# VH-VL binders against q17rb8r558to768, part 8

Target 1, 211 residues: q17rb8r558to768
Amino acid sequence: TAELSHLTKNVPIFVCTMAYPTVPCPLHVFEPRYRLMIRRSIQTGTKQFGMCVSDTQNSFADYGCMLQIRNVHFLPDGRSVVDTVGGKRFRVLKRGMKDGYCTADIEYLEDVKVENEDEIKNLRELHDLVYSQACSWFQNLRDRFRSQILQHFGSMPEREENLQAAPNGPAWCWWLLAVLPVDPRYQLSVLSMKSLKERLTKIQHILTYFS

## First folded at step 21 (VH-VL)

Design cc2
Fold by OpenDDE, look of step 21:
Structure cc2 (fold): chain C 211 residues (1-211), chain A 122 residues (1-122), chain B 108 residues (1-108)
Amino acid sequence: as target 1 above (211 residues)
Amino acid sequence: QVQLVQSGSELKKPGASVKVSCKASGYTFENYAMNWVRQAPGQGLEWMGWINTWTGNPTYAQGFTGRFVFSLDTSVSTASLQISSLKAEDTAVYYCARDILGATYDSYFDYWGQGTTVTVSS
Amino acid sequence: SYVLTQPPSVSVAPGKTARITCGGNNIGSKSVHWYQQKPGQAPVLVIYYDSKRPSGIPERFSGSNSGNTATLTISGVEAGDEADYYCQVWDSSSDHYVFGGGTKLTVL
């Protein structure tokens, strides 16, 4: 919702793993601080919190992704299974704490649009190439790995006709980034990019290694 | 915890061969490339090349083709460097170093082996 | 081939700030990484991606990169910081990692 998209102050931060736009991120919440965080998110009606990977310098990374709570299953022992999906990317402006969990003031990230027709053409070509490479990579994976990926992340999203329609670019790029077994620090660098071309280039490098 | 443990010091004659091993632990071996770096006595670091731990494909830096061979034993998470036809100029400390990805754009070495001294002397 | 240029040596008094430079053509467009090597030891990553610190590296260590110069800054220098420091980049034109010549930091 538009109103919820303006949540930029004192955003509760779940410090755990990488999250990405449009990518499902199921969570098993057992720590009391995060139990509280999830409950509050539901009670306040926002049903959102930020996900950031751990960082040794600042507790959590400078970039993350909002997670939208789709549903929560509370267990008798106080734990919860949370069904979430990635929303907007953000940059951390200020870090804080609230009742044991981290918070942040954030700004949302959006891709910079390419306006030049030649650049758009080049971007399309790169996109199509990398997509093809991604498909090839996934198809050549061992069955057990494919199955695990499909079970956890679902199928790779299809190509989009308009590469710049979404503020975060094509969904398949984020799906791929999520499933590639690359170091989170490298993934984080991709997440922070506002250029689809740059993201595609890095993704291509990753694919090249794992191919 | 990530660790790279290399084989012990070697003393060889000119013309001989040496194999330096680098055993990795504490992470998924195939997800990170392995680099080799040479350091001659009193000199700086020199990148020798890298090996793709996923595919097994080696890439050698300029000046390190021919006598230098990178290999893997993935079953024991070990990368190896073999140097044949050793020369006095090969006397150096050799390091293995884990690559955050694999010798690509915006990659770096986050963990290093302790180094292996190879001395070539007649 | 791409070349990184470092001063051979830098001297600093304890408690002061040391700055080690790494020069390269348009190095600001590259990611620069820094390694510390103490005598008889293996190199240790101290800065990656120009300014990020790995776990276990003190906040005294910082990095910057712009134009033709990357800089490793060590504030509040301690005796234990005496070491050789190397900058590193990946050169896409040659597909090579390139190290600087190294800088010996002496703590006076």
Scores: ipSAE 0.748, ipTM 0.891, lowest interface PAE 0.7, mean pLDDT 94
Fold by ESMFold2, last read:
Structure cc2 (fold): chain C 211 residues (1-211), chain A 122 residues (1-122), chain B 108 residues (1-108)
Amino acid sequence: as target 1 above (211 residues)
Amino acid sequence: QVQLVQSGSELKKPGASVKVSCKASGYTFENYAMNWVRQAPGQGLEWMGWINTWTGNPTYAQGFTGRFVFSLDTSVSTASLQISSLKAEDTAVYYCARDILGATYDSYFDYWGQGTTVTVSS
Amino acid sequence: SYVLTQPPSVSVAPGKTARITCGGNNIGSKSVHWYQQKPGQAPVLVIYYDSKRPSGIPERFSGSNSGNTATLTISGVEAGDEADYYCQVWDSSSDHYVFGGGTKLTVL
């Protein structure tokens, strides 16, 4: 029951793409190993698995995001569509294998909250500046690209009153990382960050390049 | 896989111009910054500047404004360096080099072209 | 205007450890990247962000950075390691990439 939402040992890992907290991650599943992995997650009631990008040295990256299964739909051609949404971020502690798919022992990540009043004020100022940059970038996109983003990812999440309430920080940051075409190594470095200030700074660099 | 293939070596006289091209393959050209690096004979590496492949905006290092022009042809994934009014001191190997977001961010050059030797002599 | 200083040459016996330094004011607060250049060839990235190795670079290459000095360390040096080595940083005050002057590693 409580264990269902806090897996840390032998967690099944889908090795494919970047996933982010709060961001939908629809999957087309046809490979036997991943069909088995997903079937097991449903049958055991956990309804979640980790997503990691592949890595040339270690088979998969040292950081990832849990995906929570919302729905599974079967297609007439024998494939299935698995609707997922990103949950908790994690660091990989130990790698394993089970019946053809990867597993990992993991440690969950949360942002470290800043408590100094001056640092909170500076963080708010930075957040508002970068959010404004993101809005300007989105407004200046050509209609075709904006429509593709809206269709596949939905609208940019509204800014949040309490920047530090959520354990992963503002949802709009993750949405933006999902839609921007930046190198996976850069994306992975942002996924691993526990400092909202550092995350906002990295996002600002991406927006500056693509604006 | 990622490759940067540069145009062949050039022999030029002072006062002429030259265009060095760098054709990228194996990745989405517009998503990565392109840099130019000069190496005079027997000397070290010297960063010349970069071009934003998404916007087309060039940025030149101090000392490389005026005679040095960076340009793009995104339809063929090619960055170019043009040097006008060539001088003897322009004799060097010129490299293109890729980074992620250009010189507004702490970055490194993960892939390099093979280099193009430009020789300027009377 | 940020300056990186490297020794012009370093000699090391085969099988021993080479240490190539890169000096700069407060370089420990910056990320240092290292390139190997063999004669007639383009540079190749061997270390990035002080201590990380790209795929295909042997584990005997390592790096460190603190205070005013970054160091590239090559253990078990082989004849094939003979090359010029350059350090590089980003200078936030000028938005320039800066290279060190290079160090010729000789394996005797």
Scores: ipSAE 0.665, ipTM 0.853, lowest interface PAE 1.3, mean pLDDT 91
Fold by OpenDDE, fold request of step 23:
Structure cc2 (fold): chain C 211 residues (1-211), chain A 122 residues (1-122), chain B 108 residues (1-108)
Amino acid sequence: as target 1 above (211 residues)
Amino acid sequence: QVQLVQSGSELKKPGASVKVSCKASGYTFENYAMNWVRQAPGQGLEWMGWINTWTGNPTYAQGFTGRFVFSLDTSVSTASLQISSLKAEDTAVYYCARDILGATYDSYFDYWGQGTTVTVSS
Amino acid sequence: SYVLTQPPSVSVAPGKTARITCGGNNIGSKSVHWYQQKPGQAPVLVIYYDSKRPSGIPERFSGSNSGNTATLTISGVEAGDEADYYCQVWDSSSDHYVFGGGTKLTVL
């Protein structure tokens, strides 16, 4: 499992929507090229592929998120429903093609750790503030919208004691990013950031608009 | 496809009021900020301000306070600009333009209305 | 207030490369966006975030931004490229969007 997480060459890329670390991403796969891709991912044992949004300049975005296949339901007509969850973020180094689907050489992204105690304190304060704002935002949403979010994404993850324990930072940030009705281009910019502080700042801007 | 369709040309006398509308389609109206940009004849683009389509809160640029009012009718995905006590200097083409989160971030205007010419003449 | 400075006009022969500059204090630290406006038409976004092209914009259009100058570059200029071009930034100190004065591109 650990070795499989280091797939960096010729990674198959599903070009569709935004994906985020720890966030479930169910897929309905009907295109032959992606059916093939999913089948190969299972057969080879990797059970992983990259997710990127489309890009006008380069076919797909420079950044994406790996998806881990948890389960696949094959339909009689050859289509499949794929249960996936977000893993590591990546930056695209090189683009390719294989049997109709996109591939990429990638490098994984991890947050840069803050070492200074004062900076850590400030980061904690910002984190707690934005989390509180997120909770308030969610609670004030229309019932229908809130229910839809809960059904699709589940509840917002709790705060973590150690903000820098995970290479992608707190899970609630990604959950929130996924549910905020902001433009995917903006979401992508947040996904690409290696600074939790910067992500929190952008997320706060989004929350401010939608509050 | 995303479209912003503005109301037609207006001819007004000084002291009168005008209301320019901008109807959005092809996207969720409340998820994107709406901006207003003025262009006087033979002049450049001038940002007037923006309105938060989620909250309805308007923000006006310097020089566009008082006589200028941004408003929304979310039921029909329409933003409006009202100018009161019109002056000759208000003669211009007025554009609505969409951006992601308003003037709180270094964003851009990805879609524009076709513009509305307002002429103020005695 | 933050100010953007553009040359009032630029002339270029067909097939050649046009460069339109946008000057501003430490503009390289900002994101610059460019709009094309043809006579009697609304502005159209041609470059955003310094160098990104929207869908439908030809590869002939490119952008760069460093120091105190952002540049819109149009390679292989065509007659249809005649237009006014505006740069735009966001000023964090005032929370205002700011446009340059515009540059008229003439194809000789």
Scores: ipSAE 0.798, ipTM 0.904, lowest interface PAE 0.6, mean pLDDT 95
Fold by ESMFold2, last read:
Structure cc2 (fold): chain C 211 residues (1-211), chain A 122 residues (1-122), chain B 108 residues (1-108)
Amino acid sequence: as target 1 above (211 residues)
Amino acid sequence: QVQLVQSGSELKKPGASVKVSCKASGYTFENYAMNWVRQAPGQGLEWMGWINTWTGNPTYAQGFTGRFVFSLDTSVSTASLQISSLKAEDTAVYYCARDILGATYDSYFDYWGQGTTVTVSS
Amino acid sequence: SYVLTQPPSVSVAPGKTARITCGGNNIGSKSVHWYQQKPGQAPVLVIYYDSKRPSGIPERFSGSNSGNTATLTISGVEAGDEADYYCQVWDSSSDHYVFGGGTKLTVL
């Protein structure tokens, strides 16, 4: 339900990896605390938990992404295979703990829309340029690497006609950030930004390095 | 555990050449840029340029576009600085330093090698 | 050709606050990074993006950047803080990293 899908208080947090809106995040879970966390999310019907990378000062980063559980397979050996996909991005407001796993009070993030006609035109031009650079990068990958990306992440999402329709901007931007081998600190910075122009600029810098 | 381990100190005559190596460990070498920084005796830090470890393309700061050559051996996660036609003015400590995507955007050096002293004397 | 200017030295009594400045034209529009270099050692990052601390750097280290001046502040100065301190920026016009001349902090 909508009530259960918009958790903001005492949200369970898996501290592991970067997750991004619309991007699959398959997990193999064997730590007892996280097995408990996932079982609870299914039993309560929320079927969501937050994903954050670790932080040496605060246990986990100030920004993350909600993961929506699509499927869970509980194995006889006690492991769980969890099929998730990224949803809403969030900022951490307050940290907590529950039965060995982290929790947080959170605030959801959405992109701010650009409405000035000249800025929209410039945004479209930048988008088309960076999208073309991403396509070129992907086509120039060796077949083995391209196949690995396709198997783990799927194909690059189609470019979108309305760049600002989705709350998190174009899906292909998040897919690309997930597959490019850039430092997590850079990735976290992009996750926290609400400007599509800034996101495209950061992606362009990454593509330039790896092209 | 990111480490940058540089080759040992060198004593050279003017006109010779020297190669300073920087071996990286604890991370994927090709995913981070490598920079070179010079520090003459009693002087400050001077950025010499960087090399893109993915493409192999070097970029040299002004004043380092002649006798200084950056190179890579990605099979052993090693960046190298070659200095040819050595002059007394080349006497310095040379550092390798890592950044995320090189000098095409605002960044900083998160890890440094221990430094290699090159001494050029008659 | 962007230039960063630092005072050559700063002296501070133990337990007091040291302030090391880095001057540059419109430096407040840039991000400033700071390095500590003890004698005979490699530099170590102590502040990045004006005010952020890397893991393992004490809260006594802080930074600010506004107008034409960035400042590294070390509160509760200890003898172990004696070192040379360098500021660094990226110059977008040249795609160069630029260091300041360095400041020697002496704890007396």
Scores: ipSAE 0.645, ipTM 0.845, lowest interface PAE 1.4, mean pLDDT 91

Design cc2
Fold by ESMFold2, fold request of step 23:
Structure cc2 (fold): chain C 211 residues (1-211), chain A 122 residues (1-122), chain B 108 residues (1-108)
Amino acid sequence: as target 1 above (211 residues)
Amino acid sequence: QVQLVQSGSELKKPGASVKVSCKASGYTFENYAMNWVRQAPGQGLEWMGWINTWTGNPTYAQGFTGRFVFSLDTSVSTASLQISSLKAEDTAVYYCARDILGATYDSYFDYWGQGTTVTVSS
Amino acid sequence: SYVLTQPPSVSVAPGKTARITCGGNNIGSKSVHWYQQKPGQAPVLVIYYDSKRPSGIPERFSGSNSGNTATLTISGVEAGDEADYYCQVWDSSSDHYVFGGGTKLTVL
């Protein structure tokens, strides 16, 4: 069962939007191919599928995020309401197709931990700076934007004392990427990174623009 | 489809003013930076600066901190370049060009307007 | 501030390979972007981040960047490739975008 929950071959791919670790991704599914894909995921017990944005050259992007199905509600009108949350990030190794939906062989991504004492100190300093910038940005948002964010995404996750404990880094970073209205190519670049330092730097650039 | 449509060519006398507009479509205007690029006849591309479409704050390249003003009308997804006290040396094609987050990080211009020719002569 | 140097022109026979250089002090530590401009037209992005090709640009276009020189390479040159080519970087010290002077590619 644990083996099945750690899929790497012929993973079903929903081609739609950006998804991020720890971030909820509610879906309203009406296309027969994706209804079939989700039904299969539940019936086989995997309860997961990959989410990738579209790519004109390769059908879907080279990086994505697994979505874990928390609840699904099949409506009489043929739609499905699917409650998911982001899990592990992945790189696409090989593309395939099954019954109208895309599949992929994938490699999971995890952050490379920094071991050097001076680099750990610098990373903490950068993190605290960018986190403070994020808090300031959120506190200074116009009421309309703040309300939309809270309604759709909830509150920003609290900072974590151990920056490198989670394999994908701090959850608040992913929440910010989901919330900030930046180009998907920039978001995808950040999703693909295994360096927390680089992720924080990219987030800082976004915050600077929208502050 | 992302598209940047600029206003038509202008023939002006020295000392006049001109306003070049750049109307964006196919994307959320306030989420992408807008840049201005000048190209004098027979010469290369020269970056003039950019405007943050979210805050409205302009940044001007060296040499463009005087008679050149960037502005926005977000209600119609339009960026504008105004050049006052026109000189013959202002004769050029002026382009608007989009980038993702402006000149605060390493980026490139993915979409360009068709260009607006401004000719200054008497 | 930061200066990019390109040759004014490059000539190449049809079917051969064109190489257009962009020189700059330690340009290998920067990301280089390239634009094609045909007469009377706006520039079009052909290479970004040294070697990435946007959708719709033929595989014949490639790029490299090391040391003090970035290079745009066009293999199997066609008459339709005749254009001016510009390199561009971001200069972190000034927060300015900088263009090279441009190179006119002529297909003989």
Scores: ipSAE 0.634, ipTM 0.838, lowest interface PAE 1.5, mean pLDDT 92
Fold by OpenDDE, look of step 22:
Structure cc2 (fold): chain C 211 residues (1-211), chain A 122 residues (1-122), chain B 108 residues (1-108)
Amino acid sequence: as target 1 above (211 residues)
Amino acid sequence: QVQLVQSGSELKKPGASVKVSCKASGYTFENYAMNWVRQAPGQGLEWMGWINTWTGNPTYAQGFTGRFVFSLDTSVSTASLQISSLKAEDTAVYYCARDILGATYDSYFDYWGQGTTVTVSS
Amino acid sequence: SYVLTQPPSVSVAPGKTARITCGGNNIGSKSVHWYQQKPGQAPVLVIYYDSKRPSGIPERFSGSNSGNTATLTISGVEAGDEADYYCQVWDSSSDHYVFGGGTKLTVL
């Protein structure tokens, strides 16, 4: 339900890897604490939890992404394979703990819309340029890497006509961020940005390095 | 565990050449740029430039062109600095430092080699 | 060229708070990083992105950046904190990493 999708208090946090809006994030859950967390998420009907990378200062990062459970396969030994997809980005406001797993009070992140026509135009140009660079980068990858990416993440999403239609901006940007072999700390900085222009700029920098 | 291990100290005469190596381990070598930093005795840190470990392209800071050459041996995850036509003023400790990306406005050096002392004396 | 200015030295008594400044034109718009270098050792990253701590760096270390000044703050200074500290930025105009001149922190 809509109410459950906007849960911001005591959100269960899976501390593991980076997750991104619209990007699939399959998980193999074997730790008891996370097994419990996943089970509760299903039982309560939310079918959501937050994903954050570990952080030396605060146990987990200040920013993360909600994961929507699409499917769960429970194994006889208690482990589970969880099919999830990225939802909303969030900022951590308060950290907690529940029955061995981390929780957080969070606020959801949304992009700040650009209203100026000239800025919109410039944004479009930047977007198209970086998209082109992304395509080029992907096409120039070795076949093995390209195949692995396609198998794990699927194809790069197409360009969107309205860059500001979604609160998280274009999906291809997150897909690309997920597949680029850049340090998670750098990825995290991109995830936390509420400016599409800034994200595109960072993504372009990453592409430049790997090209 | 990320480690950068540099070659040992060097004593050279003016006009000679030296090659300092930096062997990386504990991470994917090609995913992080490598920087070189010089520190003369009693002086501060001086950025020399960086090399793109993905493309192999070096970029040299102002003042470090010509006699300074960055190179890679990706097969052994090693970056190298070669200094030719050594001068007394080249006497310094040279550091390799891993860049979380590669010379961008929001990048930094998260791991450093232990340093290599190069002494140039007649 | 972009220049970072640090005081050459700062002295602090054990248990007190040390503040090391790094001045630069509109440095608040840049990402500032800090490195600690103890005598005879390689530099170690202690703060990145103005205020973030790497793993293994004590909470005593903090950073801020605004206006024309970035500051490394070390609370509860210990003898082991005696070192040279360098601030660093990337200068987009020259495409250079720039280090400050370094600050020698002496624990009295």
Scores: ipSAE 0.767, ipTM 0.897, lowest interface PAE 0.7, mean pLDDT 94
Fold by ESMFold2, fold request of step 23:
Structure cc2 (fold): chain C 211 residues (1-211), chain A 122 residues (1-122), chain B 108 residues (1-108)
Amino acid sequence: as target 1 above (211 residues)
Amino acid sequence: QVQLVQSGSELKKPGASVKVSCKASGYTFENYAMNWVRQAPGQGLEWMGWINTWTGNPTYAQGFTGRFVFSLDTSVSTASLQISSLKAEDTAVYYCARDILGATYDSYFDYWGQGTTVTVSS
Amino acid sequence: SYVLTQPPSVSVAPGKTARITCGGNNIGSKSVHWYQQKPGQAPVLVIYYDSKRPSGIPERFSGSNSGNTATLTISGVEAGDEADYYCQVWDSSSDHYVFGGGTKLTVL
């Protein structure tokens, strides 16, 4: 429900990897603290937790993405495979701890929509250019790398007719950011952005480097 | 653990050439740009340009578009700087330095090689 | 073409605060990064994006940037802080990284 998707206080935080809106994030969970955290999220019915990368000064980064639990598979060796997908992005307001895992008070992020006719036109032109660059990059990948991406992440999401319909912008942008081998600090910068124009520009820089 | 290890110091005569190498370890070499920085004796740092480690395409700063050549050997995670027709003014310490995506946006150098001293004297 | 100007030297008594400036036209609209270089050593990043500290850099190092001046501030200076300090930006007009001339910090 909508109420369950708007957790903002004492949100459980898995400190591990980058997660992005709409992007699958399969997890191998073996640490007791995270097994507890996930069990609690299922038992309380929220079936969500935040994902943040680590940060040496603050334990975890100031920005992250909520993961929605789709399925949990238990393995004989005591590990769990947790099938999740990215939801809303957030900014960390306050940090806490609970039973060995991190928690946070958070503020959700969504894109600031541009309303000016000229800005909308420029945004669409930039979008179409960067999307074409992404398609060209994908076409030029070695077959094995392309196959690994398809198997792990699926196909690149189709471009959307309304660029600003989704609160986090086009899904293909997040898919692309998830598969590109760029430094986590650059990834975190893009995750924190509320401007689709700036996100597209940053993605373009990555594509230019790897093309 | 990221590490950049440069080749040993060189003593050369004017007109000769030199090749300075920078071997990277602790990260995926092709995913990060490599820069070269010069420091003449008693002077400050001067950016010479960078090389795209994915494509092999070099970019040279103003003043370094002639006798200076950046190259790669990705099989051993090594970037190299070759200076031809050496002049006395080329006497300097040469550093390799890593950034994320090269000089196309506002970024910084997070790891540096130890430096290679090139001395050009008659 | 873009020029960063630093004072050639700064002297500070032990335990006091050092302020090292980096001047540039509208530098406040750019991100400023700072490097420490001890004698005979390679530079080490101490501040990036104006005010962020990389892992292992103590809190007494801080930075600010506004208008035409960026400042590296080192509180409680120690003898081990003696070094040359360089500011660096990216110049969008040339796609060049640019260093300041460097500032020698002396602790006496």
Scores: ipSAE 0.639, ipTM 0.845, lowest interface PAE 1.4, mean pLDDT 91
Fold by ESMFold2, look of step 21:
Structure cc2 (fold): chain C 211 residues (1-211), chain A 122 residues (1-122), chain B 108 residues (1-108)
Amino acid sequence: as target 1 above (211 residues)
Amino acid sequence: QVQLVQSGSELKKPGASVKVSCKASGYTFENYAMNWVRQAPGQGLEWMGWINTWTGNPTYAQGFTGRFVFSLDTSVSTASLQISSLKAEDTAVYYCARDILGATYDSYFDYWGQGTTVTVSS
Amino acid sequence: SYVLTQPPSVSVAPGKTARITCGGNNIGSKSVHWYQQKPGQAPVLVIYYDSKRPSGIPERFSGSNSGNTATLTISGVEAGDEADYYCQVWDSSSDHYVFGGGTKLTVL
């Protein structure tokens, strides 16, 4: 339900990898603490938990992405295969622990919309340029690499007519961040951004490096 | 465990050439830019430029566009600096240093090689 | 060609606070990174993006950046902090990395 989708207190946190809005994040879960966390999420009906990368000083990073559980397969050997997709981005306000897994109080993030006429025009131009660069990069990949991306992440999402309609901006931006082999600190910086212009600029930097 | 291990110190005469190597380990070499930094005796750090380890394209800072050549051997995760027509003022410690995506955006050098001393004397 | 200016030296008694400055036109609009270099050793990153500490750097190291001055602050200075300290920025107009001239910290 809507109330469960806006959970902000004592949110269960899986500390593992980078997750992005709209991007699938399949998980293979052995560890008793995370098996417990997943079971609780299903039993209580929330069907979501936060994903953060580790941080040496704070246990986990200050920013993360909620994962929505689409499906769970419990295997006979005690493992779980959890099919998730990225939802809302968040900032960590307060850290906690529950039965061996991390928790957090969080604040959800969404893009700040640009309303100035000249800035909207410049944003559209930048978007179209960077999207074209992304398409060219993908077309020039070796077949094996392209096939691996398609297998794991699916096709690049189509460009969106309204660039600022979604709270996290265009889905193709997050897909691209997920497939490009960039440093996690750079990924985390982009995840935390509320400016589509800044995000597109950072994506352009990545594409320039790998093209 | 990220490491950058550089080749040993060199003693050269003016007019000779030298090649300084920087072997990377503990990370995917082609995913991070490699920078070169010079430090003359008793002097500060001077950025020389960088090489894109994915494309192989070098970029040289002002003053380093002539006798200085950056190169790669990605098969052994190694970046190299070659200095030709050595001059006495080339006497310095030369460092390799890693950054995220090179000098096209705001970044910093998170790992450094131990440095290679090049001495040019008659 | 963007220029960063550092004092050549700073002396501080053990246990006191050292402040090392890095001056530049409108440096407050840039991100400043700081490196420590002990004699005969390679530089190591101690502060990035003005005030963030990498893993393994003690809380005694902190940074700030405003106006035309960035500052590296080392509280509770120890003999082991004796080193040269360099600030560094990225200059967007030239796409160059720029280092300050360095500051020798001496612990009396």
Scores: ipSAE 0.615, ipTM 0.836, lowest interface PAE 1.5, mean pLDDT 91

